# Ledger of designs, part 96: miniprotein binders against Mucin-6 (MUC6)

Target 1, 185 residues: Mucin-6 (MUC6), of Homo sapiens (Human) (q6w4x9r395to579)
Amino acid sequence: GHCSLEGGSFVTTFDARPYRFHGTCTYILLQSPQLPEDGALMAVYDKSGVSHSETSLVAVVYLSRQDKIVISQDEVVTNNGEAKWLPYKTRNITVFRQTSTHLQMATSFGLELVVQLRPIFQAYVTVGPQFRGQTRGLCGNFNGDTTDDFTTSMGIAEGTASLFVDSWRAGNCPAALERETDPCS
Short names: E, the ipSAE of ESMFold2; O, the ipSAE of OpenDDE; V2, 0.75 times the mean of E and O plus 0.25 times the DockQ between their complexes.

## First folded at step 18 (miniprotein)

Design fc2 (from hc5 with I47L; at its last look DockQ between E and O 0.88; V2 from the best seeds 0.83)
Fold by ESMFold2, look of step 18:
Structure fc2 (fold): chain B 185 residues (1-185), chain A 119 residues (1-119)
Amino acid sequence: as target 1 above (185 residues)
Amino acid sequence: SEEEKIKEIREEVKKLIEESRKLLEEAKKAGDLQAVRLLFNAIWMLLEALKTGDPEKISEALLKLSEALIEVAEKRGDPEAVELLLEAQELLRKALKTGDPELIKEAIKLIKEAAELLG
């Protein structure tokens, strides 16, 4: 299955359902019982234009008990805050430069991440068939049915992307509307 | 009856999910990505277990929630909450071996008490 994070905030799920959202936060991109130790793939979005509604991907994070691997738009790869030379290996993860403009994170558990660094920071997530029907997060549930890909973190299928995306926020991030209503701004 | 005991357990699990959601929101506010990762997974497992109504799946999900709350309790330095959660895990392992729903009910009581200490 393939999930893509392209352009500003365009997402295509494992079931090929496209959507766009506006947010400046960290989000759960993928969790699954196929990821060891309750691992999570997360996406970080930030403001990218003049208006508050223009947001884009700035980093992808893989988080486990022992590791926090960050691939960011500044092209530096860190683990637990420490910059790493490429190729970088853990027991089950290898991060390496695929091409002059692309990095790849390969794993032993069926997750693959390709990050385009230039001209625009984009990410492409591939999961093996064992993940079918067993994923959750911004990449959807991978069950072959696009009508329930907007399933929230409480298991409720929504008709619009905004409620679905909001339910997968993983950080304390002020909404763009909230910042505009700040009496000091 | 066994049917009444399972219905009571499911109702208590639903309440525990709501308490866990409050702790998840607190973890987000604190920027605690490790707790957020663990709580997202534990809550999802509880929701999945409720779809089946299987006491074994409920017990397994409660073990995972207890693990998530232990991580929270250790970060806060709350050894009383840790002790309650370890006891809950022992009860849940015993429930998985014996099939006794009263052990699940008692474990939920301990988990709720720990969650109140962490709230």
Scores: ipSAE 0.780, ipTM 0.868, lowest interface PAE 0.8, mean pLDDT 87
Fold by OpenDDE base, look of step 18:
Structure fc2 (fold): chain B 185 residues (1-185), chain A 119 residues (1-119)
Amino acid sequence: as target 1 above (185 residues)
Amino acid sequence: SEEEKIKEIREEVKKLIEESRKLLEEAKKAGDLQAVRLLFNAIWMLLEALKTGDPEKISEALLKLSEALIEVAEKRGDPEAVELLLEAQELLRKALKTGDPELIKEAIKLIKEAAELLG
């Protein structure tokens, strides 16, 4: 399964359903029983301009009982808030520079993350087949059915992205319910 | 009957989910991403367990919830809540071995008490 966060506010789920939203919060991007130690992948969005429609991905966070890894445009920060030199290695996770503009987080448990740093901060999540039907968050449920990708954190399938996205917010942030993304964003 | 006991457990789990949602919102406000992560997971597991009503799945989900609430309780410095949750975990582990729904019911009671302390 491949999930992408592109263009600042566009998401394509594991089931290949595209949608867009404007939010300035941390969201659960991926959670699954297949992630060890109750791991979760989170996406951090912030304002990138003056208008409410100008939002962008600014960081990706992997959080488990053992690890906290924050990948932003300028640095990789771990548990102690310390910026690490790459490659950074834990028991099951390695973060390294893939190219001049791309970082990669490789894992031993079937999760791969590629982050494009420039010119636009973007993220690409890949999970193995063992994750089928067992994922939740903004990347969807990876069950081959696009119609139920907008399943909220309370297990309710929504028809639109706004309530779905808001249900997966991980912080006390404004709701992403106000306005759909402008075509020009 | 066994069916009636499971029905009762399901109802109690639903109530517990609602209480957990409140705690989740509080964790969000506090910026406690660890608690947020754990609570999201536990709530989801409970919801999934309710789909089938499988006592084993319910017990596993309740264990996860207990873990999440212990995280919250420790951060808040509430040893009473921690104690209740640890006891609940013990009951749930026994339930997983024996399949006794009464143990599950008792564990839920303890978890609810702890959640109330934390609410």
Scores: ipSAE 0.847, ipTM 0.918, lowest interface PAE 0.5, mean pLDDT 93
ESMFold2 (binder alone), look of step 18: mean pLDDT 87; pTM 0.875

Design fc4 (from hc5 with K64Q; at its last look DockQ between E and O 0.01; V2 from the best seeds 0.00; counts 0 for: pae O 14.1 > 1.5, placed apart)
Fold by ESMFold2, look of step 18:
Structure fc4 (fold): chain B 185 residues (1-185), chain A 119 residues (1-119)
Amino acid sequence: as target 1 above (185 residues)
Amino acid sequence: SEEEKIKEIREEVKKLIEESRKLLEEAKKAGDLQAVRLLFNAIWMLIEALKTGDPEKISEALLQLSEALIEVAEKRGDPEAVELLLEAQELLRKALKTGDPELIKEAIKLIKEAAELLG
């Protein structure tokens, strides 16, 4: 299954449902019993330099009991607050430079993350088939049905991306701004 | 009856979900991502367990909630809350072995007391 976080705050779920939002927060991107020690993948969004109220991805965080791995827009990779040289390896995780513009986090538990650093910070999440029907967060539930991909953290299917995204906020931050954002032509 | 006891347990779990959501918001404000991660998972597990009504799934979800609250209690330096939660976990493990719903009810009371200390 494939989930993408692309420029303009576009997300495409594991079930290929696209949506856009404009929030500045840390969000739960993926949780699943397939991630060891109740692990979570999180996405960090911040305001862009554009004059309209637009937001962009600035970091991706993998968090478990033992690990806090942050891949940020300035190419810094940290583990538990300590900056690391690449390639960086733990028992289950390897982070390495895939190309001059892309970093990859490979894991032994079926999660793979590719981060594009330039020209725009973007992320691509791949999970193995064992994750089917067992995911939650901004990447959706991976059950083959796009109509319930906007399932909130309380298990309620919503019709709008903004309510869904707001339910997955993991930080002290304002609600998503999608409905107040006017796109430029 | 055992059916009435399970109904009572489900109502108490609903109350725990509401209190856990308040603690989740506090963890977000504190920037405690580990507590946030654990509380998101525990609340999800409780909601899923209520859909089934299965006492085993309820007990497993309550064990996860207890783990999340221990993380909160340790960061606040509240050893009394930690002890209550460890006792609740022991009762829940016994409930899983015996199938006795009274052990689940007792564990819920301890978890509620600990959550009150942390709230």
Scores: ipSAE 0.780, ipTM 0.868, lowest interface PAE 0.8, mean pLDDT 87
Fold by OpenDDE base, look of step 18:
Structure fc4 (fold): chain B 185 residues (1-185), chain A 119 residues (1-119)
Amino acid sequence: as target 1 above (185 residues)
Amino acid sequence: SEEEKIKEIREEVKKLIEESRKLLEEAKKAGDLQAVRLLFNAIWMLIEALKTGDPEKISEALLQLSEALIEVAEKRGDPEAVELLLEAQELLRKALKTGDPELIKEAIKLIKEAAELLG
């Protein structure tokens, strides 16, 4: 399964359902029992402009009981809060520079993350087949059915992205908005 | 002095890391996931070893790198590179036993030569 966060506000789920939202919060991208140590992948969105529609992905966070890895445009921060030189390796996770503009996080448990740092901060999440039907969050449930990808944290299928996205907030943040925006903005 | 020798080794390892990174990139482009993993791991180990400058850790990391490069060399059909790397491994094993930094230095030379052949 492949999930992408592109253009600042566009998401394509594991089931290949595209949607967009505008929010300035941290959201759960991927949660699964297949992630060890209660691991979760999260996305941090912030304002990129003055309008409500000007939001963008600013960081990706992997958080478990054992690890905390924050990938932002400028740095990779790990458990001790310090910026690490790449490559960085823990027990199950390796972060390295893929290209001059791309970082990759590889894991031993079937999760891969590629982060484009520039010119647009974008993220690409890949999970193995063992994750099928066992994922939740903004990346969907990876069950081959796009119609139920907007399943909230409470297990309710929503018809719109905003409520779906809001349900996966990791903190007290403003409500997400659904607005058509130029993917290049 | 011993300190000077270690300093020299560190510098040579740094150069080797850079060369290995090039090979890593090529492996990525080629889609050789096994090579990518091996090279990445080896490079990481070298970087970690450089933090302390421990000759033993450096030697171990160089063994890993040599193994990774052997994988690449075999896939590319470069027996000369393989031979160089095998020789390097032998030197490194001796270095681990004797602690002789000259053996490490010589091994690095061979590994670099092999890496250049593969580049």
Scores: ipSAE 0.000, ipTM 0.186, lowest interface PAE 14.1, mean pLDDT 88
ESMFold2 (binder alone), look of step 18: mean pLDDT 86; pTM 0.860

Design fc5 (from hc5 with K64M E67Q; at its last look DockQ between E and O 0.01; V2 from the best seeds 0.00; counts 0 for: pae O 7.4 > 1.5, placed apart)
Fold by OpenDDE base, look of step 18:
Parts: structure tokens; sequence; C-alpha cells
Structure fc5 (fold): chain B 185 residues (1-185), chain A 119 residues (1-119)
């Protein structure tokens, strides 16, 4: 399964459902029992302009009982808050520079993350087949059905992205906004 | 004036959006989901960038579009289009650094040419 966070406000779920939202919070991208030690992948969004519609991804965070890894445009920060030189390696996770503009987080448990640092901060999440039907968060549930990807943290299927996204907030943040500018219209 | 340059850029971007929409439709017909996703997002970004007219946002959106078109071009076996788009990307990267609207205009020209080859 492949989930992408692109263009600052675009998300494509594991089931290949594209949607857009504008929010300035930390959101749960991926939770799964397949992630060891209660691991979760999160996305940090912030304002990138003056308009409410000007939001962008600014960091990706992997958090477990054992590890905290924050990948931002300028640095990789780990558990002790120190910026680390790459490659950084833990028991199950390795973060290394893939290219001049791309970082990769490789794991031993079926999660891969590629982060494009410039010119646009973007993230690409790949999970193994063992994650099928066992994922939650903004990346969806990876069950092959796009119609239920907007399932909230409470298990309710939403018709719009805003309520769905809001349900996966990791903190007390403003409500997400949904803009209906369809380029296909 | 700078304002006039931005106005010209906006007009050219609008034309480029229309061309890209055609390619998007073709990608849909072809069942190329990756191209559909990339083009869709890029077009959306361009539309949003046009709302503010911010050269930086426009440049970023154009980078996304160029990448989308590169993938289309590669799949279609059009190396000429790829070359044009790579050149456009280089100009856009420079534009992001310098803020020179002329670089943006030139990049748009190249992207349009590539899009025409792909259309």
Amino acid sequence: as target 1 above (185 residues)
Amino acid sequence: SEEEKIKEIREEVKKLIEESRKLLEEAKKAGDLQAVRLLFNAIWMLIEALKTGDPEKISEALLMLSQALIEVAEKRGDPEAVELLLEAQELLRKALKTGDPELIKEAIKLIKEAAELLG
C-alpha cells in the first residue's frame, strides 16, 4: 500500500483515494497493530501563507514507545531532541539520505517512508501486505475499498474529508477546511 | 512592471491548465492512475496558486506539473518532451531562488511545448 502527502495539502490513501484538506495540526497518518511498540506515523501541518487555504506539510513524525523520529525540511530529530547526522540507525529503523533532496526511513517491520525535502516537502508511505485491513488514520484502512477510507477515529464513515481529518488530530487544533476546487470540473 | 509580468504569467498558466486537463482526461481513459493522480494534484495546485498570484507558489505548482508530465512522457516514449520538462524544472528551481519572473515565463513556455507534444 502506498500513501502520499503531496503539494502541501493533498493526500492519497493506501486505497488510492485522493483528497485535499487544509489544517494546521498534527494528524495521525498511520496506526496499526503491525507497528511495533504502539508505533504511529504522524504528519505535522502548518500555515504556509496568510490564507486559511495556505497550509503545508512541515514534518513527519514516527512515534513509538521506543523511538521518536521527526523529519522536517532542515533536520532529523530523534528521542533526545538532538539533530542527528545521517545515517541514523536504531534497532528496527534506519534513516538515511537517499538523494540530495530525499530522505528514506527504512524499517524491519514493513514500513517505508520517503520524504522529499525540496522544493516541496512531501512524504510517501509504503506498507507491506501484512498491513491490509489493519491501518487507521489519514492514509485510510488499506482494504481495497475507497468508499470507507474516511473512517473516523471513532469508526464512523464520513462523506467529506474535513470531519474525517479532524477526527485524527493529535492535539487541540483548529478545524480542518475543505476546498472544493475540482480541476476536472 | 512586476504586476504586468505576473499578469502575463497568470494568463499563460491558465492556458497550460487547459492543456493539462486534456492530458488528464487522456490519462483517465488510458487507466493510468498514477498520471491521473499527479496531473490532478498539479492542476489543482496551479489553480490555487493563481488565486494569489504568488510567483513562488506558481513555481512550485509548475514543478509538480512538470514532474507529472515527465512521467507521462516517459511512459509514452517521448524523450523530447522529457528534455523540455527537465529544462523547465531547472529554470523553475532558479526562479525559486532568484524570484525572477522571466524564468517562470520561460519555464511555462517549455512546459507548454512539452504538453503539446504529449497531446
Scores: ipSAE 0.016, ipTM 0.314, lowest interface PAE 7.4, mean pLDDT 88
Fold by ESMFold2, look of step 18:
Structure fc5 (fold): chain B 185 residues (1-185), chain A 119 residues (1-119)
Amino acid sequence: as target 1 above (185 residues)
Amino acid sequence: SEEEKIKEIREEVKKLIEESRKLLEEAKKAGDLQAVRLLFNAIWMLIEALKTGDPEKISEALLMLSQALIEVAEKRGDPEAVELLLEAQELLRKALKTGDPELIKEAIKLIKEAAELLG
């Protein structure tokens, strides 16, 4: 399955459901029983322009009991706050430079992350078939049905992206404004 | 009856999910990403277990919640909460082996007591 985080705060779920949101927070992107030790992939969004509605991806974080791997817009990779030279390897995870503009995090547990650093910071998440029907977060539930991809952290399928996204906030940040819309839509 | 005990367990789990969400919001406010990670997953497993109504799945999800709370308690240096949660885990493992729903009810009481100490 494939989930993408692209410029303008656009997300496409594992079930190919596209959406956009306006938020400045850290969010749960993916959790699954297939991730060891209750691991979580998280996405960090920040303000990217003058208007309140312009936000963009600034970092992707993989968090487990022993690791906090951050791949950020400043092109520095850290683990638990320490900058690391590439290629960087832990027990289950290898981070390496794929091209001059792309980094890859490969894992032994079926998760792969490709990060485009330039010209726009974007992320592409790939999970193996063992994840089918067993994911939660901004990337959806990977069950082949787009109608319930907006399932909140309380297990409720919502009709709007903003309620769904807000339920996956992982930090101390304001909920997205319910009436906020893209001026160009 | 055994049916009444299972019905009570399900109701207590619903209450524990709401209590756990309050702890999750506090973890977010404190910037405790490790607690947030664990609580999101534990709450998800509890919700899924309730859909099945299977005491075995409920016990497994409660084990995950108690482990999340142990991490919180250890970070705060609260050994009383840790002891309560370890006892709850022992009861849940015994419930999984014996099928005795009363052990699940007792474990939930201990988890709630520990959550009170951590609130």
Scores: ipSAE 0.744, ipTM 0.860, lowest interface PAE 1.0, mean pLDDT 87
ESMFold2 (binder alone), look of step 18: mean pLDDT 87; pTM 0.873

Design fc7 (from hc5 with L38F A68G; at its last look DockQ between E and O 0.89; V2 from the best seeds 0.81)
Fold by OpenDDE base, look of step 18:
Order: sequence, then C-alpha cells, then structure tokens
Structure fc7 (fold): chain B 185 residues (1-185), chain A 119 residues (1-119)
Amino acid sequence: as target 1 above (185 residues)
Amino acid sequence: SEEEKIKEIREEVKKLIEESRKLLEEAKKAGDLQAVRFLFNAIWMLIEALKTGDPEKISEALLKLSEGLIEVAEKRGDPEAVELLLEAQELLRKALKTGDPELIKEAIKLIKEAAELLG
C-alpha cells in the first residue's frame, strides 16, 4: 500500500483515493496493530501563507511507546529532543539520507517512509501486505475499497473528507477545510 | 444466558469507548501525544472488537486500554488508578483463559473507575 502527502494539502490513501484538505494540526496518518509498541505515524500541518487555503505539511512524526522521531525540513529530532546526525538507528528503525533532497525511514516491520524535503515538503508511506485491512488514519484502511476510506476514528464512514480528517486530529486545533476558501468571503 | 451476558458486555464497552473518547479530548488539549496515540489505538480496538462481539477480542482491547491508562496514571502519580487497572488486567488475563464473561464485566467496571479518576 502506498499513501502520499503531496502539494501541501493533497492526500492519496493506500486504496488510491485522492482528496485534499486545509488544516493546521497534527493528524494520525497511520496506525495499525502491525506497528510494534503501538506505533503511529503522524503528519504535522501548518500555515504556509495568509490564506486559510495556504497550508502545508511541515513534519512527519513516528511515535511509539519507545520511540519518537520527528522529521522536518531541517532536522530529525528524537526522543530527547536532540537533532541527530544521519543515519540514525534504533532497534528496528533507521533514518537516513536517500538523496540530496530525500530522507528515508526504513523499518524491520513493513513500514517505509520517504520524505521529500525540497522544493516541497512531501511524504510517501509504504506498508507491506500484512497491513491490509488493518490501517487507520488519513491514509485510509487499505482494504481495496475506496468508498470507506473516510472512516473516522470512531468507526463511522463519512462521505466527505472534512469530518474524516478532523476525527483524526491529534491536537486541539481548528477544523480542517475541504476546499479553498477566501478569508474575505 | 451467554448471549445476554455478551450483550451486556457490549453495552459496557460502548460506555467505556465514550469515556475513552473524553480522555482523548483531554489528552489533545494537554498536548500529550503519547496518550493520544494509545487512546486512538485502544478506542479503535474496542470498536473492532464490538463488530464481532468476540470476548477474546474485547479482552485484548481492554488489556491494551488498561496498559495505556496505567502509563498515564503512573505519570500523573495516581496509585489508586494504577491499582484498579492492574486488577483489571489480572481479570482480563483470567478471562482469556477461562472465557468467563463475568470477569470481563468486572474488569470493565474497574477500568471505567480508573478512567474516571484520570478524567
């Protein structure tokens, strides 16, 4: 399964359903029982301009009982808040520079993350077949059915992205917008 | 009957999900990402368990919830909550071995009580 966060506000689920939203919060991107130590992948969005529609991915966070890895445009920060030199290795996670513009987080448990740093901060999540039907978050449920990708954290399938995205907020943030809005309108 | 007991368990789990949701909102406000993480997970597991009503799946989900709540309780310095949750875990482990739904019900009661202390 491949999930992508591109163009600042576009998401393509594991089931290849595309959608967009404008939010400025941390969201659960991927959670699954297949992730060890109750791991979760999170996406951090922030304002990139003055308009409500100007939002962008600014960081990706992997969080488990044992590990906290924050990948941003300028640094990789771990549990103690210290920026690490790459490659960074834990028991089953390695973060390294893939190219001049790309970082990769490789794992031993079937999760791969590629982060494009420039010119646009973007993220690409790959999970193995063992994750089929066992994922939740903004990347969807990876069950081959696009119609139920917008399943909320409370198990309710939504028809639109707004309520779906908001249900996966990891912080106390404003509601996400599904479409571009003019702050003057 | 066994069916009635499972029905009762399902209802109690639903209540516990709601309580956990409240805790999740509080964790969000507090910026406690660890709590947010495990609560999302536990809630999901409980919801999934309710789809089938399988006592084993319910017990596993409850164990996951209790594990996370213990961490919160320890961090907060609430030994009473910790004790309740440890007892709940013991009951759930026994339930997994025996299949006794009464143990599950009792465990839920303890977890709810602990959750209320932490709320």
Scores: ipSAE 0.815, ipTM 0.908, lowest interface PAE 0.5, mean pLDDT 93
Fold by ESMFold2, look of step 18:
Structure fc7 (fold): chain B 185 residues (1-185), chain A 119 residues (1-119)
Amino acid sequence: as target 1 above (185 residues)
Amino acid sequence: SEEEKIKEIREEVKKLIEESRKLLEEAKKAGDLQAVRFLFNAIWMLIEALKTGDPEKISEALLKLSEGLIEVAEKRGDPEAVELLLEAQELLRKALKTGDPELIKEAIKLIKEAAELLG
């Protein structure tokens, strides 16, 4: 399964449902029982222009009980606040430079993250088949059906991206700004 | 009688989800990202367990919530909350072995008391 976070705050879910939102917050991108120790992949968005409709991805965070791995647009990788040289390895996670413009986080538990650092900070999430039907967050539920990918953190299927995205906020921040639903989703 | 007890448990879990959502918002305000991570997972498990109505799934979700609240209680140095949550976990493990819904109700009461101390 593939989920992408692309410029202009565009997201494509594991079930290939595209949507756009604008907001300045940390959001739950992916949680699943397949992630050890209740791990969470999170996405950090901030303003990229003057208007509230101009937001973009500025960091991706993997958080577990023992690790807080941050890959940010300043091209620094940290764990628990300490900068790390690449390649960086823990027991289950390896972060390394895939190309001059891309970093990769590979794991033993079926999660792969590829981060494009330049020209635009973007992220691509790949999960193995064991994640099918067992994901939640901005990347959707990976059940092969796009109609319920906008399921909120309370388990309610919404028709709009704004309410869905707002429910996955992980900080005390403004609600996702309302905009028209992408006709392709 | 057993059906009535399961109905009561489901209603108490709904109330606990609402209380947990309040704690989640407080964790967001405090910038406690670890608590946020744990509460999102626990709330999701409770919601999924309610969809099934399965007492075993409800007990597992309550164990998860208790685990997260113990971490919060330990950070605050609140041993009374920790003791309540550990007792709730013992009751839930026994409920999983015996299938006794009264043990689940008692565990929910202890979790609510602990949540009040932490909120």
Scores: ipSAE 0.752, ipTM 0.848, lowest interface PAE 0.9, mean pLDDT 87
ESMFold2 (binder alone), look of step 18: mean pLDDT 84; pTM 0.832

Design fc8 (from hc5 with A30S; at its last look DockQ between E and O 0.87; V2 from the best seeds 0.83)
Fold by ESMFold2, look of step 18:
Structure fc8 (fold): chain B 185 residues (1-185), chain A 119 residues (1-119)
Amino acid sequence: as target 1 above (185 residues)
Amino acid sequence: SEEEKIKEIREEVKKLIEESRKLLEEAKKSGDLQAVRLLFNAIWMLIEALKTGDPEKISEALLKLSEALIEVAEKRGDPEAVELLLEAQELLRKALKTGDPELIKEAIKLIKEAAELLG
């Protein structure tokens, strides 16, 4: 299965459902029992310098009990806050430069991440067939049905992306709806 | 009947999901990403188990919730909450072995006591 995070804050799920959102937060991209030790893949979005309302992907994070691997737009790879020279290997993860513009994180547990650094920071997530029907987060549930890809963190299928994306916030940030201002406030 | 016991357990699980959602929001605000990761997973497993009503899935989800709450309790330095949660995990492992739903109910009581200490 393939999930992509592309310029303009576009996402295409494992079931090929496209959507767009604008938010400045960390979000759960992918959780699954197929990830060891309840690992999570997360995406960090921040305000772009192009428009006040536009946001863009600035980092991808893999978090497990032992590792917090951050691949960011500044092209520095860290684990648990320490900068790492590439290629970087753990017992089950290898991060290396695929090309002058792309980094790759390969794993022994069926997750692959390719990060395009230039011209625009983008990410491509690939999971093996053992993940089918067992994923959740911004990349969807990988069940072959696009109608329920917008399933919230409470297990509720939504018809639109807004509540779905908001439910997967994983950081200290207001929800997109909470960032709206009321002239009376 | 066993069905009445499972229905009661499902109602208590719903209450635990709400308590866990509160702790999840606190973890997000404090920047405790490990607690966030674990609580997202535990809450999801509880929701999925609740849809099936399967006592084995409920027990497995409660084990994961206990693990998440131990992380929270250890970070706060609350050994009483940790002990309650370890005891709950032992009851849940026995429930999985024996199939006895009363052990699940006892474990839920201990988890609720621990969650109260952490809330």
Scores: ipSAE 0.780, ipTM 0.868, lowest interface PAE 0.8, mean pLDDT 88
Fold by OpenDDE base, look of step 18:
Structure fc8 (fold): chain B 185 residues (1-185), chain A 119 residues (1-119)
Amino acid sequence: as target 1 above (185 residues)
Amino acid sequence: SEEEKIKEIREEVKKLIEESRKLLEEAKKSGDLQAVRLLFNAIWMLIEALKTGDPEKISEALLKLSEALIEVAEKRGDPEAVELLLEAQELLRKALKTGDPELIKEAIKLIKEAAELLG
C-alpha cells in the first residue's frame, strides 16, 4: 500500500483515494497493530502563507513506546530532542539520506517512509501486504475499497473528508477545511 | 446465560469507549502525544472488538486501554488509578486464559473507576 502527502494539502490513501484538506494540526497518519510497540505515524501541518487556507505538511512523526522520530525540513529529532546526524539507527528503524532532497525511514516491520525535503515538503508511506485491512488514520484502511477510506477514529465511515480528517486530530486544533476559502468572503 | 453476559459486557464497553473519548480530548489539549497515541489505539481496538463480541478480542482491547490509562495516571500523579488499572490487567490476563466473562466484567468495573478518577 502506498499513501502520499503531496502539494501541501493533498493526500492519497493506501486504496488510492485522493482528497485534500486544509488544517493546521498534528494528525494520525497511520496506526496499525502491525506496528510494534503501539507505533503510530503522524503528520504535522502548519500555515504556509498569509491565507488561512494556505497550509502545508511541515513534519512527519513516528511515535512508539520506544521511539520518537521527528522528520522536518531541516532536521531529524529523536527521543531526547536532539538533532541527529544521519544515518540514525535504532533497533528496528533506520533514517538515512536517500538523495540530496530525500530522506528515508526504513524499518524491519514493513513500514517505509520517504520524505521529500525540497522544493516541497512531501511524504510517501509504504506498507507491506501484512497491513491490509489493518490500518487507520489519514492514509485509510487499506482494504481495497475506496468508499470506506474516510472511516473516522470512532469507526464511522464518512462521505466527506472534513469530519474524517478532524477525527484523527492528535491535538487541540481548529477544524480542517476541505477547500480553500477566501478570507475576505 | 453466556450470551447475556456478553451482551452486558458489550454495553459496558460502549460506555467505556465514551469515557475514553473524553480522556482522549483532554490528552489532546494537554499535548500528551503518547497518551493520545495509546488512547486512539485502545479505542479503535475496543470498537473492533465490539464488531464480533469476541471475549478474547475485548480482553485484549481492554488491556490496551488499561495501558493507555496508566500512562495518563502516571503523568497526572494518581497512584490510586494506577493500582486499579494494574488490578484490571491482572484480571484480564486471567480472562484470556480461562475465558471467564466475569473476570472481564470485573476488570471493566475497575477500569471505569480509574477513568472516573482521571476524568
Scores: ipSAE 0.840, ipTM 0.916, lowest interface PAE 0.5, mean pLDDT 93
ESMFold2 (binder alone), look of step 18: mean pLDDT 87; pTM 0.875

